# Designs tried in a protein design chat: VHH binders against BTB/POZ and TAZ domain-containing protein 3 (BT3). Part 7

Target 1, 364 residues: BTB/POZ and TAZ domain-containing protein 3 (BT3), of Arabidopsis thaliana (Mouse-ear cress) (q9syl0)
Amino acid sequence: MSSSTKNIPKPPPLPCITYQRFQSSTRKPSSLMRLVPKEALETWDKLFKEGSGADTYVETDNKSHFPAHSSVLAAASPVIATLLNQSRDKNGNTYLKIHGVPCEAVYMFIRFLYSSCYEEEEMKKFVLHLLVLSHCYSVPSLKRLCVEILDQGWINKENVIDVLQLARNCDVTRICFVCLSMVIKDFKSVSSTEGWKVMKRSNPLLEQELIEAVIESDSRKQERRRKLEEREVYLQLYEAMEALVHICREGCGTIGPRDKALKGSHTVCKFPACKGLEGALRHFLGCKSRASCSHCKRMWQLLQLHSCICDDSNSCKVSLCWNFKEKMKKLSKKEQSKWRLLVENIIRARNSLGPFSSRSSGLI

## First folded at step 20 (VHH)

Design N3 (from M7 with Y53F)
Fold by ESMFold2, fold request of step 22:
Structure N3 (fold): chain B 364 residues (1-364), chain A 120 residues (1-120)
Amino acid sequence: as target 1 above (364 residues)
Amino acid sequence: QLQLVESGGGLVQPGGSLRLSCAASGFTFDSYAMAWVRQPHGKGLEYIAQITFSGGWTYYSDSVKGRFTISRDNAKNTLYLQMNSLKPEDTAMYYCAKSSTGTPFIFQYKGQGTQVTVSS
């Protein structure tokens, strides 16, 4: 044995790597095998299947053993390296004991350690066993593969709670998040499943965590919806203010300064709020009870708001602008703060518009 | 004391049916995946069916898929195996197995099992 006279033959040359799409497959961004020549993977797969030169074995629950190569197993898994270093059978041979799982799952696990080869449909069948084995033996590449399979349609409402509990035990944060997202998105359906009922009885702390997550998610959605609705109101106010200035300076439709030519009600105006504001302004000008009229209240508010923003410094054509500026000075500090905050919010909403933004606004 | 007690085995003709039961005690049944394992005389163990905590996922070996149905009643701490269209090759000792506490889907059996014999 020490007297070997021949060098180990070199492996065959690697083939040229090419990539192409297949009719029954799509590009898989997480597959490292697309970058390795098929012949190289097949060579390692053949070594696994034939077992030539094996110096150890994998013991399973059935009466069969898998011949194996300790250097391959140890290189693939630091946990296996330690176990092989500590184990000896009656004949002094090292071995790896994997009990408590189907022999087929052990076969797929060891095959993956050699070549990363697997059959996709069998992989889906044993994905939970392989996830647990990859966790126990610290094989990150197999763990990532199992996570990808689970994340791509394997998890459904009937199994999501069971998978969540498994993923927590295996420290699989990505799958825990996927399961939690499914619970939040479809809480009504998931909470009616047998998985939920069993979890409620056996693990009430987890149930509480999930319910709190659903409530928090709903609260956050309500907050976002409220803020979006507020932004819409602020944009409508801004557009109304711009229309008011336009009407007072240039005239629009059937209303405007006496010395401006009016185009009538058939013209298109680039200020979207003009048509609605024209009616409100006409009512305001003709109303005898403006101070107490609820219809005129919009115009009073719009004039006050304009006066807070107006900085023309010389000639402002908007009626009563100066009067409202003086009225603002006489308000309490708390009322002044309310108006300034409203103005800030309106300007913030305006500034969130892009140069290509378009929106539909209601006429008021 | 952790116990798994299998029952429901017996002699049956080919094409017949049996229902196996496994009564569990001494642990929180709901918290563990469960399995049925069989051992034909003189042969190794075969994991033929497995079920998650609530039954949200099941596994069957190719040898029994379509003919056997695993189920569990968590309120009664009982695991079941409905065996239909039985064949002589289903003759074996059948064991109920529980997953390990920290490692789901690594199973251990502890009971004496129940014998199923399928012959003409």
Scores: ipSAE 0.763, ipTM 0.919, lowest interface PAE 1.1, mean pLDDT 82
Fold by ESMFold2, last read:
Parts: structure tokens; sequence; C-alpha cells
Structure N3 (fold): chain B 364 residues (1-364), chain A 120 residues (1-120)
């Protein structure tokens, strides 16, 4: 007795499929978006449990059949809708056969289709079965729920490789990413597991993919660390250049121009590189082999950098600024580009600082 | 072609132990989840234990949890079930099952099974 042989009234509104979608959405976003009352869920859960008015049934391996409502099942899953439309038993009733899975998992699967109700402990126990069923029967809301359960501590180093292989078979991209992230994060521990050994033998393409991902992740970390170290050097150069100008114009501590009063330790200096630069500048002023001295090389570099940035001041107090400006004009185009790039990098590094940042001098 | 050969069944007293084996051939054993299912006389199938590719995860039905242990030796293509504290209700034909391609926890059995009888 299918509905296709009778005039039937307009079907009632869909019972609880909308709540499944909203409940899954509410779990990820705020609870203030709940749209379906608990009483409606209880009504559909009761309908499932009592089976009153059932027009079909679900058959499981343990020779049990439990009653079901074809309109509810078909609304929840397009695959089930097709299967029910194609099925007929000896009495002309439709049915849904789910074999190869524990009957408790089938019960939970069908219950979810009615009301989205589940018990957390049982959900964790059957999560892999429910994930596969949700995939096979195209129930995205249950699939998302299973993925959330797996992502909340279910996956560990002992099972991660097995779960990864299952997730690839079921095209569950989010779980594949979760597993890959765990492999990358703790490669030494994961690669020593039985799961890795088995995969190495049975699925060498996957092993190669995982090893390549670990290597790529390490390469990115190294490049980021190298760039941060380079940025620190540029910041130290910038701070040293600012301190050089300060010392030459105003004096700082025990060093400065003869026509400026020096206060020594009684004045607070706002230029963090001054103390470190004081030693280098004192050496520079007293060194008899400046042109070939490795300690003086840093000062020559600072003077050249200053000259590249210094505006056309007619009273620049930095020693040799004009000489280095003239030297800069005589450099080859290649050398000028080198200095221009260095200055750009220093300014870029300076511009990445927040307004409240403090940094130590690193030039000495 | 594909072969699943169960062995190790027999008659045992309540409280006793048995170890079942399932020799697999004709497929890449390491690539599939495996299960033990049992069928008491005149009744349907019960999926009592399941194990992933390397054993990284196992499942047990409530009827056997704590008493039975599933394991696999992938080098020997063999699935095992250690059965302790056996009860008369454990009397059944025991089959090993292989997961389907692309559906890793939908299981199929093909062997003749091994009988386990637990009595007085």
Amino acid sequence: as target 1 above (364 residues)
Amino acid sequence: QLQLVESGGGLVQPGGSLRLSCAASGFTFDSYAMAWVRQPHGKGLEYIAQITFSGGWTYYSDSVKGRFTISRDNAKNTLYLQMNSLKPEDTAMYYCAKSSTGTPFIFQYKGQGTQVTVSS
C-alpha cells in the first residue's frame, strides 16, 4: 500500500529536517540562533521510538526490523528516497536494508534522521560507523556532527594514520586536514607508531605525501625564522643610524660634538642604540687603521647608509656625510641598487613596529 | 580468489577461553578494516569486534567488551579473536569479515566460519 494508488492530502510540513540543519549551524555559531523548540524535537523522537503510523521498516543484520515513516526518511536523504521508491517486500511495503553495520549504529542513524537527537557517549562509540552511513546516504548534517566529534580529542597519535586512511576513502577533507596537522605537529611520535609502519608497507604513495608535507612545513618555518632574524638586523641598523645622528648633533652620554654640553649619566637618552654605538664610535675616532679595521667596518657602513637617506641639509652634523654622498653618486648602477634596496628594507622593517615598541641596541 | 578461513573454535566450559584465527588471502589485508561477527543458531548476525588497518582503533559490542580482544598480524595476513570468560550465550558460528572498498565500516563475510560451543 503505497501512496501512489490513492488521493492523499497535501503532506504536512516537514517534521524535523530543518532543525537538523539549524542545530548543526547553532553548534558552530552562537546558541541565540536556535529556531526549533525542544518540544518539537521530542515529538519527532517519540514518533521514531513508538513507530505509530509507520508505513515502512528498516531491516538490520540481526534479523530485527523496526518501523519507520517513509516520508521522514525520504525527506532526510535523497539516497534513501530513491531506495525506498525501488523497494517492495512480499506485502508491497517499502523498506530500507542496512547491513554490514552494528544494529545499534543503524538505530542511532535513523533516530538522527527524525530528530537530530543522540546520546554523546553512544555517538563517540559509533562515530566512524555514523560517518560512513552519513556519507553513503548523503546526510550532510550528520556528517558534520561526526567530523566535530572526531576533531574534539577522538584522534590520537596511535589512531591518526588509520583515521587518515579512512577519511580519504570517505572523502572527508576536514578530517584529512586534522590528521595531516597532527602528523606535521608531532612527526617523530607519529612516524614511530604501528599505524605508520603498516601504511609504509601498504600505501607508499600516502607515506610520500605525508613526508613531503612535513618537509614543506619545516621549510616554511625556516624561511619565516630567517626573515624575522633579518628584520631584527634591519631594525638594529635603523636604530644605530638614528643614534649616530643624535650623537653627532646633540651628543649623548660621554660622546658628542665639542660645541655641545655633555651631561653624562645625568640625562635620560631616548635613543636605544646610543650606549652600544658609543663604544663603536669611540673606537672609530681613535683607530689608526680605519680603512682596514673590521671593527670600523660597521661605522663605515652606517655612514654610507646615513648618506643614502640624509636629506639635502646644508648643515648636516654627521661626519663625512657629504663625502659619502659624493661617493654614492660615483657608484655603478648595480652598487646604487644594492644600497637603495638595503635602505628600503631598513625602512620597511621600521614601519612594521608598533608605536609602543621598545628595542635594544644590537650593533655591539 | 578472496578467501577468509576461520579456525580455533570448539567446545569449551563456561569461564573458559578460546582463540580464533582468520587466515586471509586474495586481497591486500593491510588495506582493510576487519571484524568478527557471530551468528547464534537461528538468529541474525552480531558484529562483536572490529579493528582498523593497524589496530589503532578497536570496537567491541557491549556483549563482549572486557572479555574479548581483537587483534591482527598484518605480516601473516591473520585476524585473531581472544575470547575469555566464555558464557553459554557466546555459543555461535563465528565469521571474520572484511570492510568494503570505499566504505571502511560496512563489513562483508565470505568464509564458512568456526563453531564455538560453550556448555556445562
Scores: ipSAE 0.751, ipTM 0.919, lowest interface PAE 1.2, mean pLDDT 81
Fold by OpenDDE, look of step 21:
Structure N3 (fold): chain B 364 residues (1-364), chain A 120 residues (1-120)
Amino acid sequence: as target 1 above (364 residues)
Amino acid sequence: QLQLVESGGGLVQPGGSLRLSCAASGFTFDSYAMAWVRQPHGKGLEYIAQITFSGGWTYYSDSVKGRFTISRDNAKNTLYLQMNSLKPEDTAMYYCAKSSTGTPFIFQYKGQGTQVTVSS
C-alpha cells in the first residue's frame, strides 16, 4: 500500500512588495477642504444637527435616536443603503441600527456622512472606532481620514501591534506598512511590549512574518553598508592608481619619473593619494624582502591592477606595467576574470561619482 | 461555548471603590478587544471602557475617565475594571463585552452582568 505523499504545492512566494517610495506628496490636507465652500459644509452640518426633514433614524445601543435622511445615508454608503432597504417596514419607514460601538462614535460617523465635519480631538479619540465603522459600512473617505490620523503620530510602541492587527482586519495596507516600519525601526523596544507578547501567543504566524521582515530589513541594511564600503574601497583603489600614474609620469614629492630628474615643482599635488602612495613606493623600492612583505604585496597588487586598466602599457611610465600585462595574459581564465571584475567594479565606482567629481584624469 | 462571567459588583458608598472582574472562556481571549458596558436601570447601554488585544490602547467614556481603569490579564483570560471614586450615577448593571470576530471594537457579545449600586 504505497502511501502517495501528495506533494502539496508550496504557496506562491509573497509578492515582493516593491517598496515604491511612496513619495509622500505632502498634499497639505488643507487643500482638499478648500474646495467646498464653508457655507455648504455648514448647511449640511446644520441639516444633520437639526434633522429637518428626516425620514429615518439611527439607533444606538444607548437607545439614542438620531434623526437622519435615508437618501443622504444611502448615498454615502452602499452598505447603509442596503440596510435601510432591508429595514423598511410596511409603512415605508426605515431605520439604521448601529450597535456595538460608543454612541459618540456613531454620532461622529453619521455626522461625517453628511458634512464630513469633525472635531480633531474627537476624531483622535475615536479613530479606531471610526476606522472600523468606515470599513464595515464602506465609507472610503472616512477610512482615508482615519488612516491619515493614524499616520500622524497616533501609533506608538505600546499600541503598534494592536493597531497592526486592527489594520489588517480592516484591509488598511498603509497602516500595516507604518506599523511594520515601526517594528523594523525599533524591534528591540516593540518586541518587549505586551503587544508583542500577546501577539506571539495569539498569532504566531504574524510574529513570524514580522521577524522575517526585520531580518530582511537588517540584511538589506547590511548589504547596503557592504556595498558602500566596497565602493569606497574601489574608489580608493582608483585614487591610488591615479596617484601612481602621477608619481610615475610627473613625479610627486620625493619620487620622480625614472627617466627625468624630479623638477622640484612646489606645486600642490592634486592627487590626495600621492602622499600615502609615495611612502609605499619608497618602501617598495627599498624593501629587501618583497616576497614576504605585506606592504610590497599590496604594491604589487596595485601595480598589477594598474596594468589591467592601462591601455598603453608599452609607453606607460608606471613600473612593470608592461610586465604585468604580459603576465596577465598567462593567468588562468579564472584569474583573469577576477581582475576584470575588479576593474569593472573600480570603473563603476568611479562613474558613480558623477560628472562633478571628474577630476581631469587625462589617463583615459 | 463562549462565556463571559462578570463578578465583583455590589453595594458601595459614594466615593468608594470596586473592582470588577470578567472571566472569559470559550474563545481566544487575547485575540479580541474587550469592553465594559453598563446599563443603568431603564436606560440604554453605555460603553464606558474598552481595551485592545494587549491593552496597548484604552478608551474611556467621559463619564468614567480618570476614575475607572480597564485592564486585562490574558494569561488568566480575565478582564478587570477598577472603579474608584464611585458616584450614585455609576449605579448600573455592568457587562463585560467581547468584540466581534473580524471587527474589532464592535462589541456584540456580553456577559450576564454584575450589579453595581452606589448609595449612601
Scores: ipSAE 0.836, ipTM 0.969, lowest interface PAE 0.5, mean pLDDT 87

Design N3 (from M7 with Y53F)
Fold by ESMFold2, last read:
Structure N3 (fold): chain B 364 residues (1-364), chain A 120 residues (1-120)
Amino acid sequence: as target 1 above (364 residues)
Amino acid sequence: QLQLVESGGGLVQPGGSLRLSCAASGFTFDSYAMAWVRQPHGKGLEYIAQITFSGGWTYYSDSVKGRFTISRDNAKNTLYLQMNSLKPEDTAMYYCAKSSTGTPFIFQYKGQGTQVTVSS
């Protein structure tokens, strides 16, 4: 049971020289970085092209064959290693048979196994063939390259459904995700394509899956939008309450307590709701029908809301604070719960802001 | 039973046109990529044109690009090849091919083909 720990090979000694990346003149980074010297790759590309010392071959449909090196092919692909061994004849000769694809795609595939070299325009032309070959022969590096090429604008609304179906057959999860994201992002446009119409007829279960994904995504997007809109309302209420307290304690702009010097209409105020609240408060103070006025109803509600939050019941400068605290006690349990929940949501929304938000009161 | 039946071949003068058809049956035509493959006498197969399920993507070999057009009518389970500006080197047996069930873009042909001969 526990005897296996004695046979673990010792790790190699750590290098005694500290490694530091050698700095050179400033260079722009590329999207890909080779870890192998360029001349090494060129050597293998030359070997591929010249075929010197070949001990096997790759047979294509057009009765031609490429000379090849079994050690290179077997090292690059475990599937090819198995196929070469299975092809061995009485004399020890082997071959690799790749049929059903254009000869040019086979050439590019084998070249990639040697050197990772490719011509970009030819790669784009044969990317689907190479994706399938990389999958069939288990060559992950080529598969990743094909996926990157497909993701660089190769997939469009006209081919996305065809590509999705191909990707599902090749188990290329990343391309399936890319295609699905495109369907979700622009469903109206994609669902009008010939690709969608053909899929609807030939693969209605996939259509159902895609429509359900779009509906679910729209539902999640709608719920997120609703929550953000609610959060914005809660933040506006919090800002209004902060402005009310500020005006009642210190004064702001052209309104405030008579024992405070008013700053005037041109002052800059750190409470974003003050300017709008000044108007509402001025109307409230001058309104003949405060109890029944719809404009004054907002002020009554704001005062009630403040009273639910305020801990300073004995010395609070907000007028009527104590009266609304007493009114709160007389409400039904249902109405009390409504106000308490609203307060909790307002405080939660305020507490979710970072200290550096443009809406934060804690500017430094 | 899977069937691919090619037709529309014949004798034509250089510069002429032909339209090949491939009637498909015994499988869900819309679910497979399709191809045209040709075989000149005594030579191997050349994959000259390919088309995805809906036609959202097509491929042409350099030997036919700009002269040939692949298309499909999924309602009729039929594949087409419009061949224009025909040359003597286009002389070949032409086959319709279907992609493999588990490996898209690996093509197989089953039909007898249709002969295209371009000579004066």
Scores: ipSAE 0.738, ipTM 0.915, lowest interface PAE 1.2, mean pLDDT 81
Fold by ESMFold2, fold request of step 22:
Structure N3 (fold): chain B 364 residues (1-364), chain A 120 residues (1-120)
Amino acid sequence: as target 1 above (364 residues)
Amino acid sequence: QLQLVESGGGLVQPGGSLRLSCAASGFTFDSYAMAWVRQPHGKGLEYIAQITFSGGWTYYSDSVKGRFTISRDNAKNTLYLQMNSLKPEDTAMYYCAKSSTGTPFIFQYKGQGTQVTVSS
């Protein structure tokens, strides 16, 4: 194979331009643009089918010989060029021997070398054969087409492990990644298939590789989910602090400072935590067991948190702010560091929202 | 030492059924795609059915599609071909074939074959 020697096939001077759907590759107003004229493809396809001027042939297992043109085959594949130069039959003619595959797959392969023409249903039927042939004879355009076909619903949970093993055996890296992605995405379904059971027996190192990849992917997803959940907690704390300051300075709904209180404000409150915080404040004021009550504990924590951020030492409107500032000074260095780190994380989470967040109201 | 031993052939009337078996030894059976290949007298080889490592994908030639079923039992290292609705044109020597190392759809290694004759 050319891949084991790092030989890369050179592009032939053929009209084997990679097919790009007419409607998907153009930006014209009528969506009508072609890289290769249709008549050119039809001319090469006709030459293949009629065989006029053929100077070589392709031999298959079923005693059939496809007449062929050595210049076309050699231009399409440097591997074929070498094989033709080395071959001679009993009459002195060159030939290309392709055995071990159905003759229909050989026919489609050779036709593709001439014109890139194919019937879509037959291509899907022989896609694995054509993938192998494209690898063996170094035809990258056909290999890419086979990969595209495999990605369009051909691979499923029942065949993905067999296809993965084929792709590894044929050194087809892109299909290996496609299959691995499917295993990771739907591991429970794939691991219960016959393909997985066979691979577990015949290739336990591959099973280990796949399980490790699934675990690594799950670990990364779990870590991202944990970070998002953590960020959400910090943002909720920030929202609560904004609401506390708002209530203490201006009042909101049925609660606020004595010098500003009017019940039943009809204006929309832009602080999303106000409604919930109003309830927490009412509970806090009426609770007989504040020091041990789990509902009041959140309120104590919010007041302490505010005191760590507030720099308005003599005019702060938030109740108990001064008391908690003095209590903060008496905490151990370790405890002070815990609160400062929490504050830093809250500010970082807030700042990551950018200037277009509804939470950016200048409360700090 | 690689060995493929086909069995189950014989004489049947049109419309009849046969089940071919291929016992494999000398290689890791689970690691290879397998095929049934037939050769009618005086004609070339026809790849009539193929199966991947676990059976996740199968191929049938148009001449046998819907009538023949390929299967494998990896625990027994055995390949099977269930042939139903047999026709006189199915008369051939039937070979079990193993894929090449590293290329699962190039089938180079065949057994000695088993004869299937469909006649009245």
Scores: ipSAE 0.749, ipTM 0.916, lowest interface PAE 1.2, mean pLDDT 81
Fold by OpenDDE, fold request of step 22:
Structure N3 (fold): chain B 364 residues (1-364), chain A 120 residues (1-120)
Amino acid sequence: as target 1 above (364 residues)
Amino acid sequence: QLQLVESGGGLVQPGGSLRLSCAASGFTFDSYAMAWVRQPHGKGLEYIAQITFSGGWTYYSDSVKGRFTISRDNAKNTLYLQMNSLKPEDTAMYYCAKSSTGTPFIFQYKGQGTQVTVSS
């Protein structure tokens, strides 16, 4: 007698957390119920409660028998339909045995098959039972309802790992995702729970999967932060260059072109970087150690950067623009490529602000 | 072989307390939800308490809610039921139950049981 080890297929790997913001359309579970007239629901609920015309029954472990209608049950669940057919005796009588769960949960389950009626508090109480029943008997509507309830704050740090395991067993991907998200959001707290400790022992593969997910999430977060910071730097550089052009062409504060009178110190400059850059330029002009001065080096870099972006270097009022442009032509291809990339990044950053972003970024 | 051995039952006066224990063996205890089920004489089975793998969630029937506490020690492969404020109606055979493989919270396996009798 060859023990066919039914190869239980390995649970699929946790879906890559593409956080598609499933905008949980907060459609209150109540919205689908709104399409069925109340009177119809009451009729079905009454039919269930009264058992009028019942041709079968549901048996529970407590020896309770719920009168039922085979046609209704069979219509609600293909699994139940099969079970009823299998239970058929010589007289044509059928029955459904639901054992291993609380009688109350079975009652709620069968009631739901008739009218979809339930009491909210009871649903919360039996949500895990009903989830399992809905899974076992292939009742997708109930399963969805259970998922909705679980999503509405039923899951906490103490039960999240247990619920995750249950959800995996019931092929409820949504709840798996919710649980995973909770773990990622507060890994420190969740990993200290008894749920985690037990899971670590009983299912080390799951632990590994969760840890990997946390690491990946953190890495993504860090990368996003880095990109934002980089973007900010590019924007600052852009602003600095604009200020430089403004100062050199029109003058600002105490610095301006030789051929123009400085507009009085009281004119509100529209360039946020001008104040800082004016100081830097003043330093640069007065510095006797330009070659070794870090501030002067930065100014040189800015001037060079400007020359890379400037399309009219021959008429440009920015000091040394033409000279730098000529110098740039003599640079190695590798160096030219670096400057080109920098310019591209700055332009990209600028273009990302959209038309309305008045970010006055102060040069720190 | 899977074994569930209940202990701690006995005779107690109304208002008294008992602590039941269930020693589990022959399976990975921490991978299954566990339950306490009772059967009064001449009646069917009542699921009175359930606990998830780690105890992160528990269920109680209304008949025992606030009086009974289910817990587990996974290191000892032991399930517990603390019963306080016992009533004559609590008289029953008490069974430890294990959930089925692949169907959590469907309990198919139970022990031999321990008798609890609450009488004056």
Scores: ipSAE 0.838, ipTM 0.971, lowest interface PAE 0.5, mean pLDDT 87

